# Ledger of designs, part 27: miniprotein binders against b1l550

Target 1, 279 residues: b1l550
Amino acid sequence: MRLPEELLERARDIHSEAPSHRIKLDRVGSFGLKVPVEFKGFLLLAEADVWVSLPEGRRGVDLSRQVEAIYELSNPPKDPFSLCREAAISLLEKLNYADSSGVSIRFDAPLQDGESLKYYGVEISSIASDEIINKIRVEILGMTACPCTAELIRAYKSSEIAATHTQRSLGILEVSTKAEHPDPDKLASIIERAMSSPLRTYTKRPDEGGLVIRSLSNARLAEDVVREMIHLFLEEFGHLPEDTHILAAVRSMESVHMHDIYAERSFSLDEIRKEISSH

## First folded at step 3 (miniprotein)

Design R33
Fold by ESMFold2-Fast, scan of step 3:
Structure R33 (fold): chain B 279 residues (1-279), chain A 84 residues (1-84)
Amino acid sequence: as target 1 above (279 residues)
Amino acid sequence: GSVELYLKEAQIFVDFVRELTEEALKTNDKSLLDIAQYLINLAWELIDRALEANPDHPEARELWEEVARLQKELERAYERLTGE
């Protein structure tokens, strides 16, 4: 049974009360909601967070209205980008005391890899206020090989040693823009092309040897991979608004050490164009 | 092939329906059961396509039985939340 009407009325009254301290909160909401989404012909289980700003004079947020906003728009399942944008707008309409709203949706995106599927991480958000800001983060695993290690292995001409000196690396591209969300498959492609070699879901032993040899031939520092990701991003998405903000990063999981190597660059399109045009 | 993809998709819906049904009972939110019913209908469609391609596919038949049990669980959850 649902909560009695009297308890719901009391709960509503409590949320409208003055708080213990008159402090604005930037994000208050329901986190970890499970929502169905349709992505490129696949129906996926996604995880969503929904939130609104809370003014200094109000004690709490109507959480049930937040859940209504996203779930009403989730039936039937739709693409996660439209869901994200529409739910953020709906939150502001349903919760009129809020100055801003946001929705984040996270899922593992399938990518065809021969006869099998591999997955890469996608997190999208839309933040609504006077305008909408759309954010997307793509994370995909690949392989990197240190140029110094590659040169040492070439001196010894040992393919077996090469396998222990290649590293799994996580490539990250994050874009924040007033335009529509960039296509995550294109972002994933940029990351994989910037790395020494992509990871496959299914590899035979000969294919594994080929990946190691490819990684050594395309040996790159984490710093090299980040620079290549930025270069490839500008070729594909340089047409986005100048105030678009990008984070490009690589986290290399060291095979021979118990620590990771991390390299990143954050920039706006305006900043990077000025930097590239300088001598 | 396509049969394996249909069954993989159907399994995702089955898992999600269980989560939605549990969450609905926990939060007293009947609207989550409506979403669960929609997902069961999609799972049925995918399993039907798999069985049309291979009527004796063991995994498809097992998943069909599982969705049938899940449908009954969903009906019981509706009854509990409405009190009838």
Scores: ipSAE 0.000, ipTM 0.199, lowest interface PAE 20.1, mean pLDDT 78
Fold by OpenDDE base, second read of step 4:
Structure R33 (fold): chain B 279 residues (1-279), chain A 84 residues (1-84)
Amino acid sequence: as target 1 above (279 residues)
Amino acid sequence: GSVELYLKEAQIFVDFVRELTEEALKTNDKSLLDIAQYLINLAWELIDRALEANPDHPEARELWEEVARLQKELERAYERLTGE
């Protein structure tokens, strides 16, 4: 049943009225929308969040207009980078009472691994205000091997056997910049190269053995992985603006302990450059 | 194969657990039991992986039984050292 135009108008009036408490809200919007995107030739169904700020003098946001903004731009499907930027700008235009807007798009990105496809998690975002900030978060699973256990065994048994345990680890790179979104494949590559070994989605049993061997040959602490991620990031993306913000993190899913091991560093490019130059 | 590697590594851990447990009891050092427990957990994981790959692998089953026995011994050692 189409709501009578009069009821729709009344509903709109409710959103525009003064609130009981004159307080600005930072983010009001719709979360968990499904939107199609085209990524590297693949048509993917992504999850999207859209939001705007709400001024103190307005009771509510016109949510329908927010949803319309992103879906209009999603047909035909386009790359998620452009979609985020364009939608963020469109939201400010359509909702002129807002001083800021944001769009976030999440999906599993396909990555070619020989003859097979693996996936990494990606979240692409844009925030619009007086300026546009582009954000990308990449998460990829890999394998790390702890050198500590090997050293302990060696010390105790005087054995040359470098036996150690392997851990499934989640590597995270998050970049916020006024420049274009960094290439997520490059970010994923950095994470994988920083870890002891990449994970393969379909490991045949022989491949699992190979992964363990590779991990053992390149034993790294979670701390080592994060430092390596930062190093590799600087080599690849050092050309980004100095005010670019980065989060590098690793979460090692410890099977031996009930808790995970976590390491992170948050920094700006100018900050980390100064830090490295001081040594 | 991968199963053989898992079992080989697990056996190393199992042997070390036994030694650590014995040493802990001799020296009254609980910290060694903590390390032993850590290594038992690693051994379990490797054995589970081996069994997932080959549920009827006889060596994996034997090692599983050994680890189970060692776990009980470790628990007894904790009780002895902590008074619980």
Scores: ipSAE 0.009, ipTM 0.252, lowest interface PAE 9.5, mean pLDDT 81

Design RA1
Fold by ESMFold2-Fast, scan of step 3:
Structure RA1 (fold): chain B 279 residues (1-279), chain A 116 residues (1-116)
Amino acid sequence: as target 1 above (279 residues)
Amino acid sequence: SKTIFILSTDERTLRELEEVFKKEGFEVHTFTDPLEFLIRLKYLLEEGNVDAVVIDASVGEEFAKLVIEFVKLYNPDAKIYLLTTNPDPEFEKRMRELGVEEVFTDPEKLIEAVKK
C-alpha cells in the first residue's frame, strides 16, 4: 500500500537525480496530446506538443505538470493562439528548472469554398524564454500548370489557347515573429492567389472546365509561385518586425513520376527588402 | 459491456474493486500509479467508450483534479466517482464542483451506484 506523499517523493527522486551523462536537452515533453480548440467559430480537435528544456544535471521532466499546463487552459476550449502562448508561459511557471518552454498546436482549419467547406493545415507554436517567439505554418493544396508544355502546344497549333498538363501543388508559408501570430486565413489566401488555380471540395462539370481553363491561362512554375507568394506576403505583412523570419515553399506533385518538384526561400524581412532594393 | 477505469494507490482497494466489477461483467482497467494513469489514458479516453471512472482520494487532490479535468475534456459523458476513507467536507465540495457525480466512503455503496 502506498501513500500519495511517498509515491510523489519516489517519482521526484528519480527525475531529479543525476543523469548518466551531463548533457543539456533542448526539448523534452509530452507529444501528441489531443486538445479541443475554438477557431473562428468552429470547435475543432487539435493535436498538441508541449516541451521544456532540461538542464544537464537533471535526469527527467515532470510529465504531470506539463499535462496540467495545457489541459487546465484548454477547458473550456479557447482560440489556439491564446492557448499556445498561455500554455508556454504556464510551463515555465510550473517547471522552475527549465530555461525555455514550447507549445505546438496542429489542426485542419475550415475555409469557405462556395456553398461548402474545404480545409487547410495549420501549425501554431509559441516558444517562451526571456522573450516569446510565435510561429505559424500554413499548408494548402492548389493547382499549377506547366508553362513550357503550354507554349510548345500554342506555337505548334498557332493558337491563343494553350494546352498543358496540370498537377496538384502544396503551398507552404511559415512565419516566426516576436509579434502576434499572423492570421492563417490571410496566409492561406496568399498561397491560393499565387497558384494557377485553387482546388475545390467539389464542383459541377461546367465549373471543372472553367478551373482547367483558368489554370492553363495562368500557367506557373513552382519557382513563379514561390516568388509571387513572397511578393503578396510583403504587401500584407510587411509591417511585422524586421527580424521576422519567413519560409515560402511549393511542392508540385508530378502526376507521371515518383518524384516532386520543390522550390523554397527562407528570409528575414530585413534581408528580403535589401535584396529587392538592390535590383 | 460497460468499461470502467479505476485509479488507486491502495492496492487492496484496487484489487477488491477490480474483482467485483469483473464479476458484474465490466471491462476493467486498473492503475496503481497516478502518473502511469495520466500517461496511458491520454488516448484511451478520446474514444468516448469509457462509462465510469473511479478515483481513490489516496492519489492526492492535485492528481485527482488533473484526472477529473482530463476525463471531462475527452469523455464528458463518463461518470466520475470518488472514494475516500475520511472526506474533508471542503474537499468533497471542491470535487463535486469539478464534476464528480458522488463521493463515497463506503466501497459497497460506490459499487451499487456504478452498477446502475
Scores: ipSAE 0.000, ipTM 0.119, lowest interface PAE 21.8, mean pLDDT 78

Design RA2
Fold by ESMFold2-Fast, scan of step 3:
Order: sequence, then structure tokens, then C-alpha cells
Structure RA2 (fold): chain B 279 residues (1-279), chain A 116 residues (1-116)
Amino acid sequence: as target 1 above (279 residues)
Amino acid sequence: SKTIFILSTDERTLRELEEVFKKEGFEVHTFTDPFEFLLRLELLLIEGNVDAVVIDASVGEEFAKYVIEIVKWYNPDAKIYLLTTNPDPEFEKRMRELGVEEVFTDPEKLIEAVKK
């Protein structure tokens, strides 16, 4: 049973009413929406968050218009970069009381690894106001090896080749820019190249031995990996606007400790260039 | 078959242990060189097929600690034993707290414990 039209016409518009307290809210929206996206020839089920700012004089947001904005643009499935940007713009057009809008889309991205596939984490965002800020975060697992223990064993053996334990490490690159989103495959490649060795989804015994030996030969601290990620990022993406902001981080799951090692650096392109040129 | 890794600087003890454990059906890997031991051990730990590890305490506490922690990380079900010619109750207590099953001075007692 539907409500009669007369009652619907007389119903209060609760969202447009004055709130209990005149407080502005930064992000109000629909979180955890399932949306299909097309990424490099793959149809993937992504998770999306959509939000807008809410002024101090308004009680609530039109949630149905938020869902409408993203779903209209996701059928047929679209690349997640265009979907983020276009949905964020659409939210501001549909919800004129908002000062800003945002869209985040998360998925596991396939990456070709020889004849197999592996996956890495991607989160793409666009935040719209008087301008559009595009964000991308890439997370990928790789292998690192402890150089301190490797050096101890090398010294004991008087050998150039060191043996040490390997551990899983999570590499993170996050970029916020007024330009287009960087290619996530290139960001993932930067992270993997900065590590001792990439992690493979499928490994035969000979391939597995090769990964371990490479990691042992390229022992790196989490601090080393972060510095190398920054160096490689500047080589590939140094052309981005100077106010582009980057987060580079590594979380190493240390096998000889009850806790993880974490290393991080946040910077803008203008800051890091000045820092490097001062040396 | 069960796999056992043995590191000893005493070649006689190493040969005796290898012979006994091969007769018991183990796949036995023996080393006098700590570097070769560690490289081969880590490769097989990643495959998940190391059941027991025997280390000569003469390699030093830091190296023994590292081996214990790496073995427990990759294969927590693996049993680790130390063989020593110099009994040290404080050292033995520290090693057991790290996950060593037992510290032996007698190779025959070690063999009995591993076979259980």
C-alpha cells in the first residue's frame, strides 16, 4: 500500500528544516555503494562513497539524489576516473546547497605478471568545489629483506652475498593533484621497483627461488624503500603541477618483531624539489 | 616425508645425525656453513615443508635467535632444537622463551626427542 498523493503533498520536507544546532558538516552522504566500473578492459565491481558538504542552516541531505548522480553515470559501466570526476560535478549541480562534493571509488586492479594475474588496491577520488582535486591511492604487497641481519651474516662469511629473512611489505603511494589522475599501473610499478622483490600470485619452485635470491641481494630498510619510491615518482611524474601533494609510505611486517615497521613522507612537488636542490 | 635441517660445526656429529634421521625416513639437509644453511632453510620454509631444525649453539646467540624467529615466522609448527657443548642455564632459558623445544648436550638424547 502506497501513501495517498494528498498526504505526500502535505508531508514535511525534513531535510530542508532547520537543524537542532547550527553546525556545518563537511561530509554527508551514501557510503559503501556497489557500482560496476570498466578498468583496462575488465568489468569490476567497485565500492563507492558519495558525499556533499551540508550548511549549518539545513537539517539533512537528499540521499536519493546522491545515489541518482552516480548510478546514472555508471550505466553502462565507465572507467572509474571519468566516473569520479563526472559524479562529483553532478552532485554539486543536483544539490545546490552544497559548497563541495566528493566521490571515492575502491577496487582491486588486475596487473599482468607473466602468464598470470595479480591484484593491487586502488582508491580513486574526485572532490569538486570551485575547482576539482583528483586523488589516487595505490597499495601493493611486495617483499623486503632486512639489511642489518644480512650485513651481520655477510661479515661472518666475508661474502658479498648476504642471507636474511624476507618479509611482506605494503607499499603505498597517494597523489592529490589538479591534473588528471596518474596511471595506477605506473604507481604500482614504482612501488614494486622500490622494494627488494615483487610478490607473485603464482610461483613455481624455480621462480620462488629466484624471488628469494633477488630479495636477499637487494636488502632494503622501509626507509630505503620510501626514499626510492619518491625518487622513482619524481622521474615518472615530475611534470605534474608544483602543488601536487604526494604520500609515500611502507609498512613492513617484520618477522623478528611483534610489531610492524612503518616509514612515511608527505610532500608537495615544490617542497621536495627545494629540499633536493639544497644538497 | 618429514624434513629436517641440521647445522653443526662438528662433522662427526653431523654425519651421525644424518645417518640416523635418514633411517627414520626424514629428508635430511646438513650444513657446516651458517650462510648456506640459512639460504637453503629460507627457500624450503617458504614452501612450508620443514618439520625440524637442529642448530649448534656455537654459531652464537644472535644468529641462533635470528634462525629461531625466521623458522617460527614461516612455519610455526616446526620444532627447533639446540645442541651445545657448553651448558648455560641462562642462555637455555632465553632460547626456550623464543620457542626452542629443548637444548641438548647429548646427540643421542636429541635423536630420541626428534623421533617422538
Scores: ipSAE 0.000, ipTM 0.169, lowest interface PAE 15.1, mean pLDDT 79

Design RA3
Fold by ESMFold2-Fast, scan of step 3:
Structure RA3 (fold): chain B 279 residues (1-279), chain A 116 residues (1-116)
Amino acid sequence: as target 1 above (279 residues)
Amino acid sequence: SKTIFILSTDERTLRELEEVFKKEGFEVHTFTDPEEFLERLKKLLEEGNVDAVVIDASVGELFAIKVIFIVKEYNPDAKIYLLTTNPDPLFEYLMRILGVEEVFTDPEKLIEAVKK
């Protein structure tokens, strides 16, 4: 079927018209696109956002070209890191009026846990301009135990009273770098090792009481978890460029409170090394 | 003869497509259950005995994508067609990029495309 020529001409005019106000926009794009990806042997359905900068003299972005950029590169499905980077570059090539482009891809990553699988959240981004910046955010649930409860138990040595004060905590590591994306499985491992105990999808043998007791022997404040995450990150990824930026955070869903506890630290590798070496 | 697999939760559409393709000399396999569909499709795809696959979008977008991956993995020569009652340009674009031959809203046009 052929479309009328006048229809195509009218659609083109809309995007290239002068806007009501000559204001540059930083991000204009298509958000919530469904894209298949191949991740470590798994075929997963991810959600993608694609965007470009819009100059002050142009009314709108050609959204169909944005969708074309990512979908053309997703057939056949490929790893989300290559897709993210290649799509961001393709957006600048297809939309030459843009100063910058970006692609963000989100999915739940499978992680081997004994004989079962558990899942953690991954969001990767690539932002292209005169340089390419790669970002990755990993979120995984773990367990924390209150050190205050541990001290109370010690104070009541002769008591048979056991106060359980454990809660789920969400650990977050976000990395922004000019190097390639860090391996999300390694980031998830860092977060879990910083917690009092990892969570499991399926438990074959652990006495749940024993898990609680072990968590109490490794009791950690939200502040302790963030500091440990930073320490472990530097051991694993200290080789990244000095201008690499990291966010380490934990959100503790306190079982004895109506509210959460949150702790975070943002830093560059250059900044944190100087801080640590001053002590 | 050519073999065609058809998956739809709409019994009326399924019966109409089955009748037409049988009349055209196809070996027709019809399914309302996605699991039964996948089990039988995989077996025949491995043997190279499937020429066309028709999926009604009523089974869901995620399941349609899963079928596309399986078909491409086992027999890239098999042709995939989608039938939908709710035309969506972005969904159609995604399906075509993933290797679907065409997305139809009209069963008669689907039948004509499969016959070629």
Scores: ipSAE 0.000, ipTM 0.159, lowest interface PAE 20.0, mean pLDDT 80

Design RA4
Fold by ESMFold2-Fast, scan of step 3:
Structure RA4 (fold): chain B 279 residues (1-279), chain A 116 residues (1-116)
Amino acid sequence: as target 1 above (279 residues)
Amino acid sequence: SKTIFILSTDERTLRELEEVFKKEGFEVHTFTDPEEFLERLKKLLEEGNVDAVVIDASVGEIFALKVIYIVLKYNPDAKIYLLTTNPDPEFEFEMRLLGVEEVFTDPEKLIEAVKK
């Protein structure tokens, strides 16, 4: 049932009223919206969050304007980078009481893996105020092999080749920048190259053996993987503005423990260059 | 022309396997010592292909993984077979996942599989 428009015209505008407490809210919006996006030739159904800041003198946000902002820009489907930036700007234009706006879009990105596809997690955001900050987070699983157990077994057997436990490890790269979003496929590639070996959706026995061999020959601590990710990131993306902020992290799902191992480093490009140059 | 490496702690089974594979025209290398087995296997794999590798699963997971690693590194086309007197479905599943062709409890069935 649709209500008459006359009722809407006569009803109180609750959102524009003063709140019970004069407290600013940082993020108020519509979360978990389903939006189609075009990514690298694929049409994907993504999840989107849209939000704005709410000043201390206003009771609520016009949620219909938020949904309007992203849906108008998502038809026809476009790349999630343009969608994030344009929707964040549109939110500030449509909701003039807000000091800032943001849009976040999450999806599983397909990556060609031989004759099959594998998937990695992507979250793309744009936050608009007096400037626009673009954020991207990439998460992909890889394999690590424990160098500590390998060393113990090698010492015990007096051999240069030793067995050790392997496990899935989740690599994470998150970048916040005033420049355009980094290419997520390149971020995923950096993570995989930093691991003992990548994981695959489908392998034949020789290929599976090859992944295990690579892991055993390239045993790495979570700390080693994070350092390598940072090194590889600087080689590929060192041209970004100096105030670009990066989070590099690894969560190793240890096959011999009931708990995980976690290592991370957050830094700006300016900070890390000064740190490396002091060595 | 086909080369097979065999490691078994049971000398009777080892000799029976050696006789059968020699009759089938294999170049057979037999071992009762795991360390000697690995040194010989590594040297031969550096010089050419090994068609089949048979090991007694009783040597344990660590040694089995090391053999799998060496074989697959130098010759991924080689077939690895495990022989065990104590069937362990979990270990068997793990070994097959890593590239072992088959785990056998019966030497006669192992012989049939290697001849294919």
Scores: ipSAE 0.000, ipTM 0.086, lowest interface PAE 23.6, mean pLDDT 80

Design RA5
Fold by ESMFold2-Fast, scan of step 3:
Structure RA5 (fold): chain B 279 residues (1-279), chain A 116 residues (1-116)
Amino acid sequence: as target 1 above (279 residues)
Amino acid sequence: SKTIFILSTDELTLRILEFVFKLEGFEVHTFTDPEEFLERLKKLLEEGNVDAVVIDASVGEEFAKKVIEIVKKYNPDAKIYLLTTNPDPEFEKRMRELGVEEVFTDPLKLIYAVKK
């Protein structure tokens, strides 16, 4: 639907008006946009949020210009990292009253799992101001096994045979950097390697038994998994700028509890290197 | 194999007991809901398929008496054990007089007793 020219002109004037209260807003924008992206040869439908800061003297933002910015850059579909960065920069250029802009893009990433595919969660963002900060969050399910119960069973049996309960655990790695976004497949790999065992989309009963036995042989606390994730992260991504911030976390959906166990550590590369070198 | 029914509101204790008794070759049925427990127990007792019953004493003396009555009616050879975090010698005495094998405060000691 096309509005009369007089209404379009009036709508622009409204956004430029003084607000009821002279208060700055940090994020104003269009949230939950559907955007096609190309990720490692796959065409995926992602969800995007776009926003800008709003100064204290301006009543509203030009929402239509925000939507135009991301859609102009998404046709043809491109990789979500370039789209995120380019759209954030474009928003500041198009909306010159803004001090900062941001774009976040969320999708389920395919990962090869034998002859099938499994999926893990990815959220990327780029926040532009005097500099650009790129963030990526990867979430993937794996399996953990409780070493405390394993030890109790060994003590009870007077045996070296380990047995314990297993549970699904959600591993989380979040990276904030002035460099380009880290490869999410590598982040997902780090999380899975830190777990007692990965989960699969298809498992025959013998393969299921193998995963359980593997988990029992590699029993780990949520705290153990977080420490291993940090160790593996430093091995793969220790070359990132020293001011890169990382969050490593595990949420264990404990099969023997009505609640979850959660462990996390946030740090900068500079901070963690100093900590490790002091030991 | 022997069949055991376990009712506990403590999920951790319940899962430890389930794991250990399965490892010992028992057919294990676990419950957190007393009503579901009674329904399933009555059915299997009528079929003669229950060797041991473990209940958390926190469900109360009247409920424990009801379970004992049902077990004695349908399968008097089935053994009943109580697990409690709060020892009460007079309660333990009354329960043993009604036919409970023993009341435990230590789940490991309970496992050892049932295993026999």
Scores: ipSAE 0.000, ipTM 0.121, lowest interface PAE 21.0, mean pLDDT 78

Design RA6
Fold by ESMFold2-Fast, scan of step 3:
Structure RA6 (fold): chain B 279 residues (1-279), chain A 116 residues (1-116)
Amino acid sequence: as target 1 above (279 residues)
Amino acid sequence: SKTIFILSTDEETLLFLELIFKKEGFEVHTFTDPEEFLERLKKLLEEGNVDAVVIDASVGEEFAKKVIEIVKKYNPDAKIYLLTTNPDPEFEKRMRELGVEEVFTDPWKLIIAVKE
């Protein structure tokens, strides 16, 4: 289209001039770009944000150079991790007035679920300056069952299988590291294993019964799920640099309340190891 | 004491509701058989001793209507609640228009509503 190009050409004259107020801006860029990515054999349409820092003496950012940076690297489609890191580095090379750059890419990741596929949320970013920091956030739904109500029903009925209320819970793992992005499938697996049971996109009545029975037999508080997620994370990813920062969280969509229950813990690997080893 | 009548085809749900309502001080009558439920309900309605009625929607719309009619005729102050595993906005609207207080998919929300 010719009209957007004419507008961009006019904007370039303005962005190089002095601003009305000499204030640095942390992130200026193009948000909500659609980019194709290749993820584990799948061609997916992802959303990307690209940004740079803007110094106090410059009015605006070269937006067209930001778009060029990511699109040049997205054709042909490549894995979203390489795209994220390479685009962040390229932005600093192309926009020499910036002291930092960042790229975030969001997509729904396919995960094998028996004979079918289910999807979980992934957001990755790379922030480049004198070093590169890689971040990943994984969100996946699972099921939890209340142990307090289960114990009450067990005491009343003296049943082998406890009865209790169940609800959907959203598990969240965020990792910020100087190392490469952790494998999101492994993060999703950790979350699902910490839950009372996983959820599926497709199931029949016998499979539904099995999931419910599993969740009832493995009743867990949101607090229990967060602790288990941290334990499992340390088993799988304890080799990451000690300054790696993790957020583990669960939001339980309580079936017995008008509100949700939320539990979280933020920590660095160094901090959590000292805490666990203390007696 | 408050009296509650509960009809459900799910034995686990009945046991759970019975436990909770007894703890809350209700006199609880639970049934899996619609005919036995109706016979016992009519007898206590004659005495004016029913505060709440809970019906599993799986018994069918026509049976639910019959129960609603009987309860409203003989004890209009009694509150009627439906429990269902299949949300249906049109069905819920029809039931509320007939005098049902609320239709629940969650037994815990039902318990909270009955207590208040």
Scores: ipSAE 0.000, ipTM 0.089, lowest interface PAE 23.7, mean pLDDT 79

Design S11
Fold by ESMFold2-Fast, scan of step 3:
Parts: sequence; structure tokens; C-alpha cells
Structure S11 (fold): chain B 279 residues (1-279), chain A 111 residues (1-111)
Amino acid sequence: as target 1 above (279 residues)
Amino acid sequence: SYTEKVEEVLERARKIMEEALELIERAIEEKDETEARRAVELFTEALRKVSEAISQADDLETKEEAVRVLIEIALQLFEIAEKLSELGFTDLARLAEEAAEFARLIAREAN
């Protein structure tokens, strides 16, 4: 098979020329690269973005050096956290005109669920300058059930388990820290425990009924889920540096509406502790 | 640990690929998404071993052989991606296609 021409092409060094306008750019790089990673015993093909800052006097970045930086470190495949950090540092070493560099790596993380696998989204990044900032974002689907409709139907029917609408909800935890990346499985666990119930990749009809009943018995607003996620995060990761920044969010795909409900809170560990202590 | 000879690494990659082909054919016939995923992971492991062999090779002939193996893996992964997509295993089809594209990029760097 003939290789794509775009992968083989080597251009003259136009990138070292003066630009048409002397404007600094914050992020310039190669986006959507495919890289193999080893994650908790699984060999996965991840998607990576690599970038550097570009000074006002330089027309372009050396893209071949960016690709070289990440692939050099991806062979043999290693954990995506080490790859992310090491590649960001390598980019600054290889591209000496840059003041900062960054690497993002995205993949669907497998999680054992009985005899099946389920998946959750992971995006990690490392941004290097005079220091390194590590960021991780975990997204996982769960189920929520409306407590308002549940209480109305319970009052009407006098049932112990009220009927209500259930929906898929996307839970999001994002952490930015000078420490190492938090364990994504622990972040995913926090999100699932905050929900009315987790979702399954596969379930039999009787188990499906049990999942729905569990959700109905643990009905939660999106606002409730965000607060619970923050509470559980502080119990697990409260030891991180005080300047660690967190985003906790839930997007509820409301089954009775044409629109979604969204709740979020951004905070630093220092900020949230002061808020909680001020009862 | 002793470093494996490059030719031995390539032979191991071929064996992993043969195992992956048998596994994926059965998984497609049985519509077993879990086994199909294991097969795609084995193809990715074969890619890893070929990439390792390329990095260790100091002669042009061995690099050219590794590139040929890499291209063969890419072609098989594209065919597998199409079949997985037809079965509705969309995420696995995408993973197989991404692995094939990665193989092309490794082949470029090896020449």
C-alpha cells in the first residue's frame, strides 16, 4: 500500500521566516495524533494534541519535532500520565523558541463491570513552562431520577416506590494541579457514587428493573449530584495542594424536556475549605 | 533482561497478528464485542512490537521488513474496522481505524 503523501512530505523551513504580522500565538501544534498507551493493563490507542507557544518574530512551529517528541516517548507504549508530562517537557527542549508547551491525551478508559467492560472518558494534559501543571478530566454516564415528580406520584398513588422520569446524566470532574494526575478510576467512582445509580453496558431484564428501582429510591437533582461529587472529592483528594483547581459538573439529559439541565461549580481547595468552614 | 533480536521481535509480532486474526474472525461470527476488543488490542500489541523493532534496527533491510509488516497490519485493521462497523461495534471500529492510521505514521518515520 502506498503511504499518504502528506505523511512523507518534507518542506523547506518556512517556519523560521518572519511572519506577515508580528503577533504572538498561545498554542500552535499538531492536533489529533494517534498514540498507543498502556492504561492499567490495557493497550489502548489514544488521541493526542501537542502544542507550543510561538513568538511574534517566527512564522511557524516545527511540526516534525512535535510529532517526534511524543512518538519517541510512546515506544514502547507507557502510561498516558508519564507520556503526557515527559512529552510536554521534551517539546520545550526540542523547540527552544517556545516559552510554554502542552500535551493532551484522550482515551476511553475500560472499567470491569461484572463479566463485561464499560467505558468512561479521560482527557489528561500537562502544560510546561517554568513549572508543570497537570490536568485531568473524567466524564462518565450515570442515571438520575427526578425527586419532584417522584414525591408527587408517591402522594397520589401511596406507593413506597414512586414512579418518576429517569434520564442519563453525564458527570464531569476536572482537576488541575501541580501534583501528579489523580487516579481517573477514583474520579469515575466518585461520579458514579454521587448519581442515583450507575449505568451498565449489559444487563438482563430482572437486573434492569432493579437498576431502575434503585434510581427511583435514590432520586437526585443535578444540583444534589454536584454537591455530593464535591463532598466525595474532598474526602478522597483533600490532601492535594491548596491551589489545586476543580470543576464539578452534571449535565442531565432530561427525558421529559427537549433541553438539558446543567449544574456546575469551579473552585480551588483553599476556596472551598473556607466556604465550608463559614457555616 | 536480555534485549531480543529484532528479527525475533518481528516474528513474535507476526504470531500475535495471527492469533488476533483467528480471534477477530470468531468474534465477528459470534458477535462477541468483548472478544473483538481483545483482538484489536492484540493488533495494537503487534504494532508496539514492530515499532520497538524499528527503533532497535540498525540496518536498512530489517527496517524495510518491519515497514512491510506494519503496512500489512494497517490493511488488515482497515478491513476489520469495516466489518466491526457493520456489526454496530462503532467504538471498536474507530479504534481499529485509528490503529491503522498510526501504523502509517510509524512507517513514515521508519523510512
Scores: ipSAE 0.000, ipTM 0.092, lowest interface PAE 24.5, mean pLDDT 78
Fold by OpenDDE base, second read of step 4:
Structure S11 (fold): chain B 279 residues (1-279), chain A 111 residues (1-111)
Amino acid sequence: as target 1 above (279 residues)
Amino acid sequence: SYTEKVEEVLERARKIMEEALELIERAIEEKDETEARRAVELFTEALRKVSEAISQADDLETKEEAVRVLIEIALQLFEIAEKLSELGFTDLARLAEEAAEFARLIAREAN
């Protein structure tokens, strides 16, 4: 049953009314939309958030227009980078009362792991206003071996080797830049290389042991991993604009504790370069 | 130099191996599983050191040397595993064998 046109018009009128309190809102939109995207030859169903700012003089946002904007651009499916950017721009065009818009697309990105696939989490975003800011967040699991635990085991001479001394750690790189979105595969690679060892989807016993031994050989604190991530990031992406903002973080899922260890650094490229050069 | 550091690590690994070999011989003679376990642990430490050396090697020659040492460790561990099995130390024999397989895997990946 089509709702009577009159009711739809009335609903639109409500959104255009003056609010009880004249306060601007930064983000109003639809969260948890499902949109198809094409990524590295894979057709994926991604989760999407779309929003715009709301001026102080308008009661509500036209949510239907927001949803329409992203779905129009999602058929046929395209790469999520273009989709985010184009949708953010389209939102501002369709909702002319907004001074800013944003689109975020989240999915598990496939990553080749020998003959199998593993994945990393990715969130691709674009925020449009007077300028366009592109944001990408990559999360991937790796393995860390704690050097402190290794020393403790050595001290107590009771070491059945290694498996109990490794833990899963979530590495996070978030980049916000006026340039194009950085390559998420490269970001994932940086995180993996910063860990003691990568994780694999499937390992035979010898392969598993090799990973453990490698991990032990590269024992790293969570703090070490974050520093390494930053170092590797600078080597790979040092060409980005100086005002590019980065968050590097690690959450270590401690196997011996009920709590996780977390370390992070937020910085601009300009800031971190100055810091490193001063030593 | 970075190369000198890798050579030092390899030398340390060799010393650990020598100690481990002495310990395992004594352990076998005395049929002491505890000593045998310690020996296997020392070999594992040597493996770790050599693996570190491989990962840090920036020249082919040093890498090849490290791989040779790793192969030697693997062969010794296989032999030890056999001896431990003969002594009835089945779990420890398995551990030694697993360590040997790990060494073999690392060697393969480095080539």
Scores: ipSAE 0.000, ipTM 0.161, lowest interface PAE 15.6, mean pLDDT 83

